VH-VL binders against o27280. Designs and how they scored, part 119

Target 1, 266 residues: o27280
Amino acid sequence: MDSMNVPEVLEIKRIVEESESVKTFIFSWDFRREVRPGQFVMVWDFRDEKPMSVSLIDPVRSEIGISIRRVGEFTDRVHGLSEGDLLGIRGPYGRGFELMGRDILLVGGGIGMAPLAALADEATARGMRVDALVAARTADELLFLDRLEAAGVNISTCTDDGSCGFKGFAHERLLTLEENHDMAAVCGPEPMMFQVMRILDERDVPAQLSLERYMKCAVGICGQCCLDDTGFRVCAEGPVFWSQELSRVREFGRYRRDPAGRRVPW

## First folded at step 3 (VH-VL)

Design x18 (framework fv_libevitug)
Fold by ESMFold2-Fast, scan of step 3:
Structure x18 (fold): chain C 266 residues (1-266), chain A 122 residues (1-122), chain B 110 residues (1-110)
Amino acid sequence: as target 1 above (266 residues)
Amino acid sequence: QVQLQQSGPGLVKPSQTLSLTCAISGDSVSSYSAAWNWIRQSPSRGLEWLGRTYYRSKWYSDYAVSVKSRITINPDTSKNQFSLQLNSVTPEDTAVYYCAKGDLYSEYFDYWGQGTLVTVSS
Amino acid sequence: QSVLTQPPSASGTPGQRVTISCSGSSSNIGSNYVYWYQQLPGTAPKLLIYSNNQRPSGVPDRFSGSKSGTSASLAITGLQAEDEADYYCQSYDDSLRGYVFGGGTKLTVL
């Protein structure tokens, strides 16, 4: 039967090179299993399994896309695959973004733009006005600008080194941008998300943040997915949280935990 | 410069409610990232964190397990202050009570009120 | 009894180095930062060290903190008469979901 806890073996239909370190893998998908922006799947290369956010949702073509950054052995092996090769996919898992109001601000850093690109597609299809602040360390690490532009999204960029757009961090750029949005969605490095959340909270803009750390257990029984103050399990209750929920989490934006549960500064 | 000034009765009878107020100057009680805490100190139990309140889109409060069933910490934005109510007091609640400012995203208390000695007796 | 354990007293003479220990468990110091407060007679506690080993502005560099495993230490070098005070360590306890303090150490400068 169609159990989300059993991987389906799917053929890589198409690979899109997003940058030197990021590729999007596109698969045919049976939309009897609905998938929403903000959800993730478990990707199995027949040796290891890792969680990956869904970055493309295309029910017209019956396709999903999964964007993967090369950061270790698993992702290096997956980057070595070609169109026609097979991967195991199970899911989707987690709660997705909710959309409300007439306009939305997206704030994404690096690979965190992946789930936000899927959200931008849904928001524009629903007739929302979409503003996106796309942040990266360098111009070459800015992702999905072409997709956002094609969708009619109003784009602002910033890079730490000043190689494209505003020179500085996402939160510094946000302070110079229009304050009025019905909601926001944020995904990126946790220190960036923390600073952005603080500004949005001060402006009374409801925000959803995608917290992609420790998503190793898709059913939420893994203790390393648990957050300090709330007992949230990212796999079971996330990865998308409202800012009011995250403001109660002492761990958020300050440190992470290693597999032994010890604090590691960002 | 943040300053915290406490007021309230120094003597409370057993079974009654202890009520203290902390007035804030140099900051807003609804300031972003600020958390407003109550901490008490007694010779027998030392320093004990009781709870906190803070503002985001609405007011939130967190309480220590030991007092959770009988404690309320409330803000008052019109007077720029916050209060402590502790129900059903016993002689064991006799302590110096401090209000203290923390940051929601840090785990320390960087400004403290002067302290109020509260004696629970006849 | 306090959740974190400190010696009840410590003493030294001017110019000496004194160290105050703070012992906890895996649910508090083992997993979380440690903070230190100085309380002068008749006053509220004042933040002395944050995040294991950082000093707020205005705190002399002769005060330092360290943490190893489930224990932390406050070191005072070049001890001075004005250092006579009570010292408290503080952390967060994951099991209690709240802030926890040591029992305090009364430092006497002779």
Scores: ipSAE 0.005, ipTM 0.415, lowest interface PAE 14.7, mean pLDDT 83

Design x2 (framework fv_libevitug)
Fold by ESMFold2-Fast, scan of step 3:
Structure x2 (fold): chain C 266 residues (1-266), chain A 123 residues (1-123), chain B 110 residues (1-110)
Amino acid sequence: as target 1 above (266 residues)
Amino acid sequence: QVQLQQSGPGLVKPSQTLSLTCAISGDSVSSYSAAWNWIRQSPSRGLEWLGRTYYRSKWYSDYAVSVKSRITINPDTSKNQFSLQLNSVTPEDTAVYYCARDHYEYSSSFDYWGQGTLVTVSS
Amino acid sequence: QSVLTQPPSASGTPGQRVTISCSGSSSNIGSNYVYWYQQLPGTAPKLLIYSNNQRPSGVPDRFSGSKSGTSASLAITGLQAEDEADYYCQSYDDSLSGYVFGGGTKLTVL
């Protein structure tokens, strides 16, 4: 419990190159500290720390994986590390996904597939049927396809440019998918998640959506991670929310926050 | 390169079990990207999907509502085959029966079909 | 009755354009991909169009598919004698949790 807020210095056991811009860093993990799909950890490079989704949870091998996209100074430094180098890991934090029913749909955009890949592993281990819609701008940005296939997931892809699978956006592809589902889990850019949520609501499919907002605190004591209307703090009450909860938030899918905390359009 | 070859009896009496087998070459019955289907065709009902079996983390089967209480579709990994058993047949089950593959990247397209087996249900 | 509705017959002469329609509902064509199959006499159906408008390798570009709302269409341009066959549309139906077919269209090349 108390140890959850103290960074543990861990050795990078393996690095998997998922794409030109995404790597998964694998660490030995003591599963007395429970980790669930949808939760995140704080990754500390001894200069800065940033929240990162847990993308692999393997209690048999006693390993976790953390997938990191290269988007700035911190992530560029971390991408320069090698197997055997050290990182601090603090956590886990946040509310994880809930599984229900027998047939589930995962809809992931870009790095949003990271927490969904961990969820897919848990769902298939429970004997659930898993359909995944994996969306990206281009084919080279599609993530975890080999891992999902190995787990027995039914995969559909779409790319904005048509370089792999359906040509178009995730919500356009979703309109043409085959099957009804007992629940869905969605993670990706907020505009994508908003459109997907609308379709799932029309189909009466309960959905959980993971908000990948940049957070300044891991325990929800600062105002930067709050939503406008409901007062939900992403790091304290999220990052996973049910679609019914998000339907009450005017900000979701329409606005983001700048560094000063002001609403700006997507 | 995928080929499906069917075998089984062409005449079945009412109330008996219809049993057909589909042998697969050029793919594995346990392929993660494929599902294995039975579809029938009659003048009165046209083309009618009956069900499928597929391997993901374990074996799954899906069945059409109209036949769900009477139908079993089973894989045989050692022979790279899958079978159809339809119980308590009636004359309305008279049809040409096809096995077919669907592939996840084609979103339910039946890209390869067996040659078909005419099954007549009569006394 | 078939779940998807096709005209029972269509005809054309060599070189002409023929269009075959397929009508459904929001639970099938409106929400899911449409596929087309060609069935020559005495043979199994053969995949002609998948994912609304995509052609498998070996299918001539004279064959094209389209989808709008709850309806789909197969177009054959430059009609040839060997195109004489039965044509079937197919989709998935969310409410039935299964695949559904049209009643078929017998195309005659005059």
Scores: ipSAE 0.000, ipTM 0.387, lowest interface PAE 18.5, mean pLDDT 83

Design x3 (framework fv_libevitug)
Fold by ESMFold2-Fast, scan of step 3:
Structure x3 (fold): chain C 266 residues (1-266), chain A 123 residues (1-123), chain B 110 residues (1-110)
Amino acid sequence: as target 1 above (266 residues)
Amino acid sequence: QVQLQQSGPGLVKPSQTLSLTCAISGDSVSSYSAAWNWIRQSPSRGLEWLGRTYYRSKWYSDYAVSVKSRITINPDTSKNQFSLQLNSVTPEDTAVYYCARDHGEYSDSFDYWGQGTLVTVSS
Amino acid sequence: QSVLTQPPSASGTPGQRVTISCSGSSSNIGSNYVYWYQQLPGTAPKLLIYSNNQRPSGVPDRFSGSKSGTSASLAITGLQAEDEADYYCQSYDDSLSGYVFGGGTKLTVL
């Protein structure tokens, strides 16, 4: 009955090489099935299925894009595909970003810029002023700079090694930027997001953060995620959470989960 | 190195409030990587976790269900310490009380403990 | 009574291997990490093992931990006189939303 939970086999229409390790796969999409920035789809290569954030939403061309970083067996196989090959797509799933106010700060680290690129498109189309802080380990890992510039986004960059922009981490760069935004959206490595959230909270800027590890909860039977913290359980739909929700999760920014679901330090 | 030093009265009368303080050196009570716990030990119940306080964007506290209605754990950033208030004590609250840090480095294990304070609840 | 079950006592002679068990349920050990603490007489407990089988800096490698299903074990190889102490296991219980401890095992080195 619910077509959202059945994979649709789609042809890869176009592949964009974003970097040495990142590709965006573009598919024709029927927008009678709505997609919003911050939502994800399940990508099925006919052997395994993984959640991937939607990085392009283009109703004019009737296309969606999914950006995938090469980090393991599944992503290696998908990166080996060509235009014309087939993938199964289910979704979209999850809570997307909400837009409010006149100006927004985007803070993205690495592949975390993917859902934020889609959000930037929507925010600029809505007439918002968009500032983006794009962070990566090195200059060649900075993603979507040309796309953000074409959308009219005000871009700041930082790299851990100083190869482009500010030398240092996203939160260090954020301390040197203007404090005044109506809202923020953050996506990237969890330790980065934790530090950024703390600064934004001190500035009284409401922030939404996207946590990839909670995407699987959104496809569950209840449509809810339990935010794990020692001694505390909050059920909320992910992967996008307001900072007020995440500030209660002591695990956030300190621990990751291994493939068996066990807590390990970052 | 981190040290936790406890202080407070060792004798409390039934129905009154037990009050203990744990002073921290070598770490900040508002450190994002730490939480600050109270754990007690008695012959009848063994080791029993009572609760904790910790700083994120603001202060949070978690409490064991067995004491939740009677307990408050509060930080004091100016003195770099945290406290335990346990209301309406009974002789069953007689125990050695420990403050302890849990820390991200060891997967939220209790890596440093105070010296312990024997609290006797009697008239 | 403790939520996690340990034998109240264990014993061994110097150089031997001693194992201390810790039994729980699916809501605690079955779904969460296990930690072990050593308590010498008159002192606070000291962290010995974290995350089932990891040792903090300064803990000898003759101490090891393991977990299988709803049970965990602490093993001490090459037992020494200074190992005579009380040993406590600890985990988190999802049903209670809090940390839980074993009843403790008094280890005697004969």
Scores: ipSAE 0.000, ipTM 0.447, lowest interface PAE 14.5, mean pLDDT 84

Design x4 (framework fv_libevitug)
Fold by ESMFold2-Fast, scan of step 3:
Structure x4 (fold): chain C 266 residues (1-266), chain A 123 residues (1-123), chain B 110 residues (1-110)
Amino acid sequence: as target 1 above (266 residues)
Amino acid sequence: QVQLQQSGPGLVKPSQTLSLTCAISGDSVSSYSAAWNWIRQSPSRGLEWLGRTYYRSKWYSDYAVSVKSRITINPDTSKNQFSLQLNSVTPEDTAVYYCARDHGEYSESFDYWGQGTLVTVSS
Amino acid sequence: QSVLTQPPSASGTPGQRVTISCSGSSSNIGSNYVYWYQQLPGTAPKLLIYSNNQRPSGVPDRFSGSKSGTSASLAITGLQAEDEADYYCQSYDDSLSGYVFGGGTKLTVL
């Protein structure tokens, strides 16, 4: 039917070890098929298919990168692959980030820095001032610091254990940072994003938040991808949402649903 | 049209190795979109997946936990076939054995099956 | 025993709707696609439904699949005598690192 619904089998050109638990897989990409920061692709290992955000968009080298954290069997199998091995890639899918104004704040937690790293590249390329707050549990889980620095991004860090930068959570660090951004983009655990969104709302900073999480659905059809109050399908209408859209969702930042559909606290 | 044709002995003595082959036509054993499986069926246990082999840049094999210590599934690219070896068989290994393809066309479902081979492990 | 649970039998009359259930857990159906196979007497199983609710070419539209939480169902509308067969559900189990099947349901068309 549609070419985007058929996976292309692509060779893993290069693998970058970002941390003990995160790798970036780099592929040649035909940029006649547009990819924007905040969009995702379906990654197929010929057994399972999972959505993954694009973390590198490099039209000069004709490459895209996909950063994957090892958290379950699919990602463990993919982490076992080597340069030269093949993966199926479908997409891109979803709504990408929209850039506006002169300056942007990025707030990323853990693997949530992956789509924000791609966004940072685009924002700096168009001449925006970029401030990034990079948060993780420990110093060795802070992602993309060298890449952000090379791009000219102003970086603040925080870790839960205080091993790098501010000791505490992203929203606590954000309270100590300057308040004047034209927009923000946020990606990470939902409780972090909820707290950050509330602060940005008080500062009148329009924010886009990416609900980057694993989904078990055909694109746009699975009920488990819906947000409870509004019926948004993350793969069809997201994964990027404006803060004003998410403020109406009762489940956002409070609880999630497990594969059985049961409410589980964050 | 894809066809899978099985061959091997229908009777195996306890403690010996069960050996079956599955010849493939209409597809390549090295096809990137395919994996090649052994599945058995018995009245007491029903359908039971045993394992698979597949080619990407090198050969991989996955095995069910219940048989992992006794099982080997090997491709033969020159003959376009793959084999099952199951060591140290017991009467509980008596079953109809199927080879089957899982393929990306139907989301890694088992879309073609061999005819099945009844293997009896004599008491 | 089978990892996925199906009723051992089901029955219906021609023209009726019949539903066959398949129950699992969060590590299998809850996290992965469900597939359905039809097995006629003396033959190998044949793919009937893939990816929870999709039909391969040649399967009549009166067969449909659905999944909710850790359970799946196969529905047959307009039941016909030729539908008399064994039906098996199948998924992948993350904890076992392998494919798992239901125990099978013998469908009798009365």
Scores: ipSAE 0.000, ipTM 0.410, lowest interface PAE 17.8, mean pLDDT 83

Design x5 (framework fv_libevitug)
Fold by ESMFold2-Fast, scan of step 3:
Structure x5 (fold): chain C 266 residues (1-266), chain A 123 residues (1-123), chain B 110 residues (1-110)
Amino acid sequence: as target 1 above (266 residues)
Amino acid sequence: QVQLQQSGPGLVKPSQTLSLTCAISGDSVSSYSAAWNWIRQSPSRGLEWLGRTYYRSKWYSDYAVSVKSRITINPDTSKNQFSLQLNSVTPEDTAVYYCARDHGEYSYSFDYWGQGTLVTVSS
Amino acid sequence: QSVLTQPPSASGTPGQRVTISCSGSSSNIGSNYVYWYQQLPGTAPKLLIYSNNQRPSGVPDRFSGSKSGTSASLAITGLQAEDEADYYCQSYDDSLSGYVFGGGTKLTVL
């Protein structure tokens, strides 16, 4: 089978419980197939296939990790699996993050911290200074704090309810942080990313944002992406976009698509 | 062509075990794209999913919370069938019992159903 | 009691449009696909709509589905006498970790 995009059946080597609702599934990986932070794989449970961001990339141990939040039928089934069980993995797919400069700001909301945790590992390995703003609705939903601390990342937290760190939204916390970064990477709920992008644009900090909703479109499982007015194929170029590219997408931060393809406000 | 054929007793006394089987033709009980379900229908509770079994690297079974302590759903690969055992039955378990396949072809909907078996729990 | 809420009955005359609603919550319809089944008297339910709005082969195009937020609808256009049946919606519930059904709607063709 020549480069047929067929799933490889891999054994779950280790499972890390990140929170009550999030687990990281770790697999041995052949790094002749390079995988980069910001890329995703298709996870196949032999019934359904869903895109999942790669959250751990460890060439030293020859491992990748995929962090999955329990939000539906597929993720509930996968959460029921144990070490030694099998999953199909196809990929990697999509555009990964690009690193530049000496200092990077990571802004992650909820499960959006997953691809950013992999990026933090790469950035620290390159000798970059890494500041991470980790945001969630409540303290129990903050992810990867121990892993980021172990990597030497400078961590700030915020929760909507004030149960950990700054009380407020990510963009409100960002206004209290230093303005000096060579670049930023952002992943989380789209309204959060829109507000963060606006602040970073005003500070003239180039930002990359990861749009999880475009991952399905990149592999032909389309219901959440379309051609825009310029003929730009957003679904073919995701999930990571530069902030200037997202200015071309009128829906970003304002609208989503329902299953019928209608525009619905966030 | 997939067909599901049910067999088992239609009358069970309270406190006994209800046992039904579902024979599969046109598909394999160990097919990776399928799961094999039991669903019942009664006037008091309507349609109620009871559980399922399916094969990946090994066999798995999922059960509805309401019956989890009393239910077992098991595959039999040699006979290409699966079974339901429901322990300690009460009159509230009186229902028409269906086996059903969910399958990837129609996004894991219940695409084929057995004929149904009326089970009456009465002394 | 059913987890998803449907009206117990609906009616129409031949050639008209009928809509059947299905209401849930964020843990079921709000997060998961909706499916619809038709049950003729004395028979097992038959798949009519999957993945909110998709039709399996053999189902006439006068049947359509839609989903918005925590609610879904089944629409039947050009109503025919043979459409007289019970209709059930179904989804998955994250909090129950299992499949859930609506209470069913008995459609009468007048």
Scores: ipSAE 0.000, ipTM 0.399, lowest interface PAE 18.0, mean pLDDT 83

Design x6 (framework fv_libevitug)
Fold by ESMFold2-Fast, scan of step 3:
Structure x6 (fold): chain C 266 residues (1-266), chain A 123 residues (1-123), chain B 110 residues (1-110)
Amino acid sequence: as target 1 above (266 residues)
Amino acid sequence: QVQLQQSGPGLVKPSQTLSLTCAISGDSVSSYDAAWNWIRQSPSRGLEWLGRTYYRSKWYSDYAVSVKSRITINPDTSKNQFSLQLNSVTPEDTAVYYCARDHGEYSSSFDYWGQGTLVTVSS
Amino acid sequence: QSVLTQPPSASGTPGQRVTISCSGSSSNIGSNYVYWYQQLPGTAPKLLIYSNNQRPSGVPDRFSGSKSGTSASLAITGLQAEDEADYYCQSYDDSLSGYVFGGGTKLTVL
């Protein structure tokens, strides 16, 4: 068994409150285990284990960060922890984002900005021009704006209710933004990602999209979450996929699976 | 049960615009899980997909490269139908035209077809 | 011309097994699902097989599909007179960014 497959018990070094529902937990990390933006770890609270995307990768300070939205019992327990408390961390897992070219567009919805914030740090460190479209339902759900600004990222915002930036959905805002990007990375609600992918395809911008529901495939417990629609087959290499891979998957952006494995509309 | 019914003129002169309509019953043209296609069939070219329209948060259309410059496929939500407009027709556009639904239930297969309309392009 | 290659004709007698082939390339069948349609004289095509080997409700289990590499096959066991029809394979082509069909196979029941 490799060390990445055994949980390491780590002390919570620092907690950053990103919003009323999101916290980033920061740990000292041994970078002999390389971590790339787009990868995730399994977080163990000594009762349950859940996959969480890595949102901060800082080899200079020897730190990683994991951003967690409060949505249920596990995340409520983790949100109740303090600096100095312990969590088990296993990983990293999954394929990360690949960077190419000089200009990158990031499109993030809600907590989907978490893996994209880590990618923004890497892209700016490589000297790329980074434009980020940060989308949420309301202004209070926009995440990482201060961090992206500090990194030198060019930021556009949109909210469904118009409480900050453009009033409307991410894809509607994207139609009004500059078209000159060598690549894009997208993470957020699946219907949003599908709409964004369509626009980027029309602009001939290759995009990578991160799908939370395929994290289980990446840790080898797949059987129910591989892409296998309209002839496209992907062995468990998620959560990050190229738009060429996803453009042929009919379920992407249209359907999810219920507990019985049946297709249900979003 | 889903039914597709086609209407439109069966004779079009060269250089004119071909217009066909497909009326939908048993489903909504704006159903998130459906896309609405035009497919034609001729002895010389066989079955040929022309394009489709579908609704997500807004309407999208995809077109085959061979007809992209001349084709428009439009939904009409008030009448629950969609249409084909093909400009600058030539005798090579003579074919039986079908509307068809592709649907997520059968992995984006064409699960329902209209009855077909024979369109002859001749002077 | 059709992007996917089918034999133009096939024949059999009642009760026989008949197989219809469909050949493509890595950009279509090699990377994507195969679908099969039955077209009776004077009617629109009807879905027979989806996702390589699945049957919609109402299609007899005598019809089955398979795919290997860049080729697919439709098999009909226990051939019946009612099976006399044209059969078309269909897939998606990555290089064309669109759906593609085979040229069709006219099945004659002798």
Scores: ipSAE 0.000, ipTM 0.409, lowest interface PAE 16.7, mean pLDDT 83

Design x7 (framework fv_libevitug)
Fold by ESMFold2-Fast, scan of step 3:
Structure x7 (fold): chain C 266 residues (1-266), chain A 123 residues (1-123), chain B 110 residues (1-110)
Amino acid sequence: as target 1 above (266 residues)
Amino acid sequence: QVQLQQSGPGLVKPSQTLSLTCAISGDSVSSWSAAWNWIRQSPSRGLEWLGRTYYRSKWYSDYAVSVKSRITINPDTSKNQFSLQLNSVTPEDTAVYYCARDHGEYSSSFDYWGQGTLVTVSS
Amino acid sequence: QSVLTQPPSASGTPGQRVTISCSGSSSNIGSNYVYWYQQLPGTAPKLLIYSNNQRPSGVPDRFSGSKSGTSASLAITGLQAEDEADYYCQSYDDSLSGYVFGGGTKLTVL
């Protein structure tokens, strides 16, 4: 019903290849429409719409970036586009991350590093000390290492196969790190986030976690985004939640829902 | 209502270029929500997507790997049509050729098809 | 030959339920929407089902689609004589960066 609910047709200003399967699409953005790390937009290729997290927020250059992994027909079509091509952008939507204290831990898995990269930029600009644990299945899926390093972030890596950094899962690596933080932000596969949340809770570190779920309506009305037990809607009340909020949700880390709303184990 | 009307020769000699056109009414060939496809059908290979052209600030074309070295699909905005050129044809290119629209309204399904053109490649 | 696998034929009597399967892989059906087309003899294919299970206007509710994993199915309930046709499934293939079709199923109404 307002400008946020109508797709704006924007020109792709620049495309950055982050990996074989991930590209960041950069657009000029009017920052009278505020965007914060942790928010998402609906990307419309004039055939279908999909929710994508904002991975770059640069008010100095008046740019936003959206990082997209190639995982299906929509994303394959978008990956075929070039600089100068047009995409529809609707939003932003959702609750972004909140920053507090002097130091923050970021824990990201795969494409989950995308919203955390935007957060790292904001945290470093605020003068916070930023530590990032970047996790992936293989070295080729580790994202934004150069960007994080350029921002002054202290980086730890782990891969399931040991191809870069610690061999193991994010939570296994986190157990060997003894640093204390004022807060943490976590984004990645839900089972990873659940394990990380448990460790951070034991360490009494307040954590924010970003959930991405099925989204059927570009304007934010979506039954598939509801969380069990609490009634939270990811598109309306998320995607960023505090760990204390998620501890009341039985489905978090245990099962997901298919398009019909049925429980499916991870 | 959208209609696709095909024209072109039904007989082509081996090694020559096959040329077909598809005239569009009820939609613009430069519509941002549409792409314009060529699909062929033969008893031996069934339905086979050949490629498409579409407008997104500039014109793009995508081609199936099996024909990409021999195929060109071009729009003509002045006539509101698009064409297929397939070079160096062989008898294996004998098929019924269809033009078809894919459109965002139905999640990029082929929602309108031309009438089909039987092309025979023989000496 | 065909990237997606369909049975070459299916049959039923009026009023029965008939199901036509379409099998693929993780790079096509496993990751992408499935579409179904009906082709009457001497005519172009007609869109019957899009986005796995949606019907365009004018298609009877006797036709339904479903998808599970790397396979899809077209179901026809209350089979009628006019349903006798060839049926094709279609998806997108990530590894080929293009559209792929099934080999087609000839449905005979007995």
Scores: ipSAE 0.000, ipTM 0.452, lowest interface PAE 14.5, mean pLDDT 84

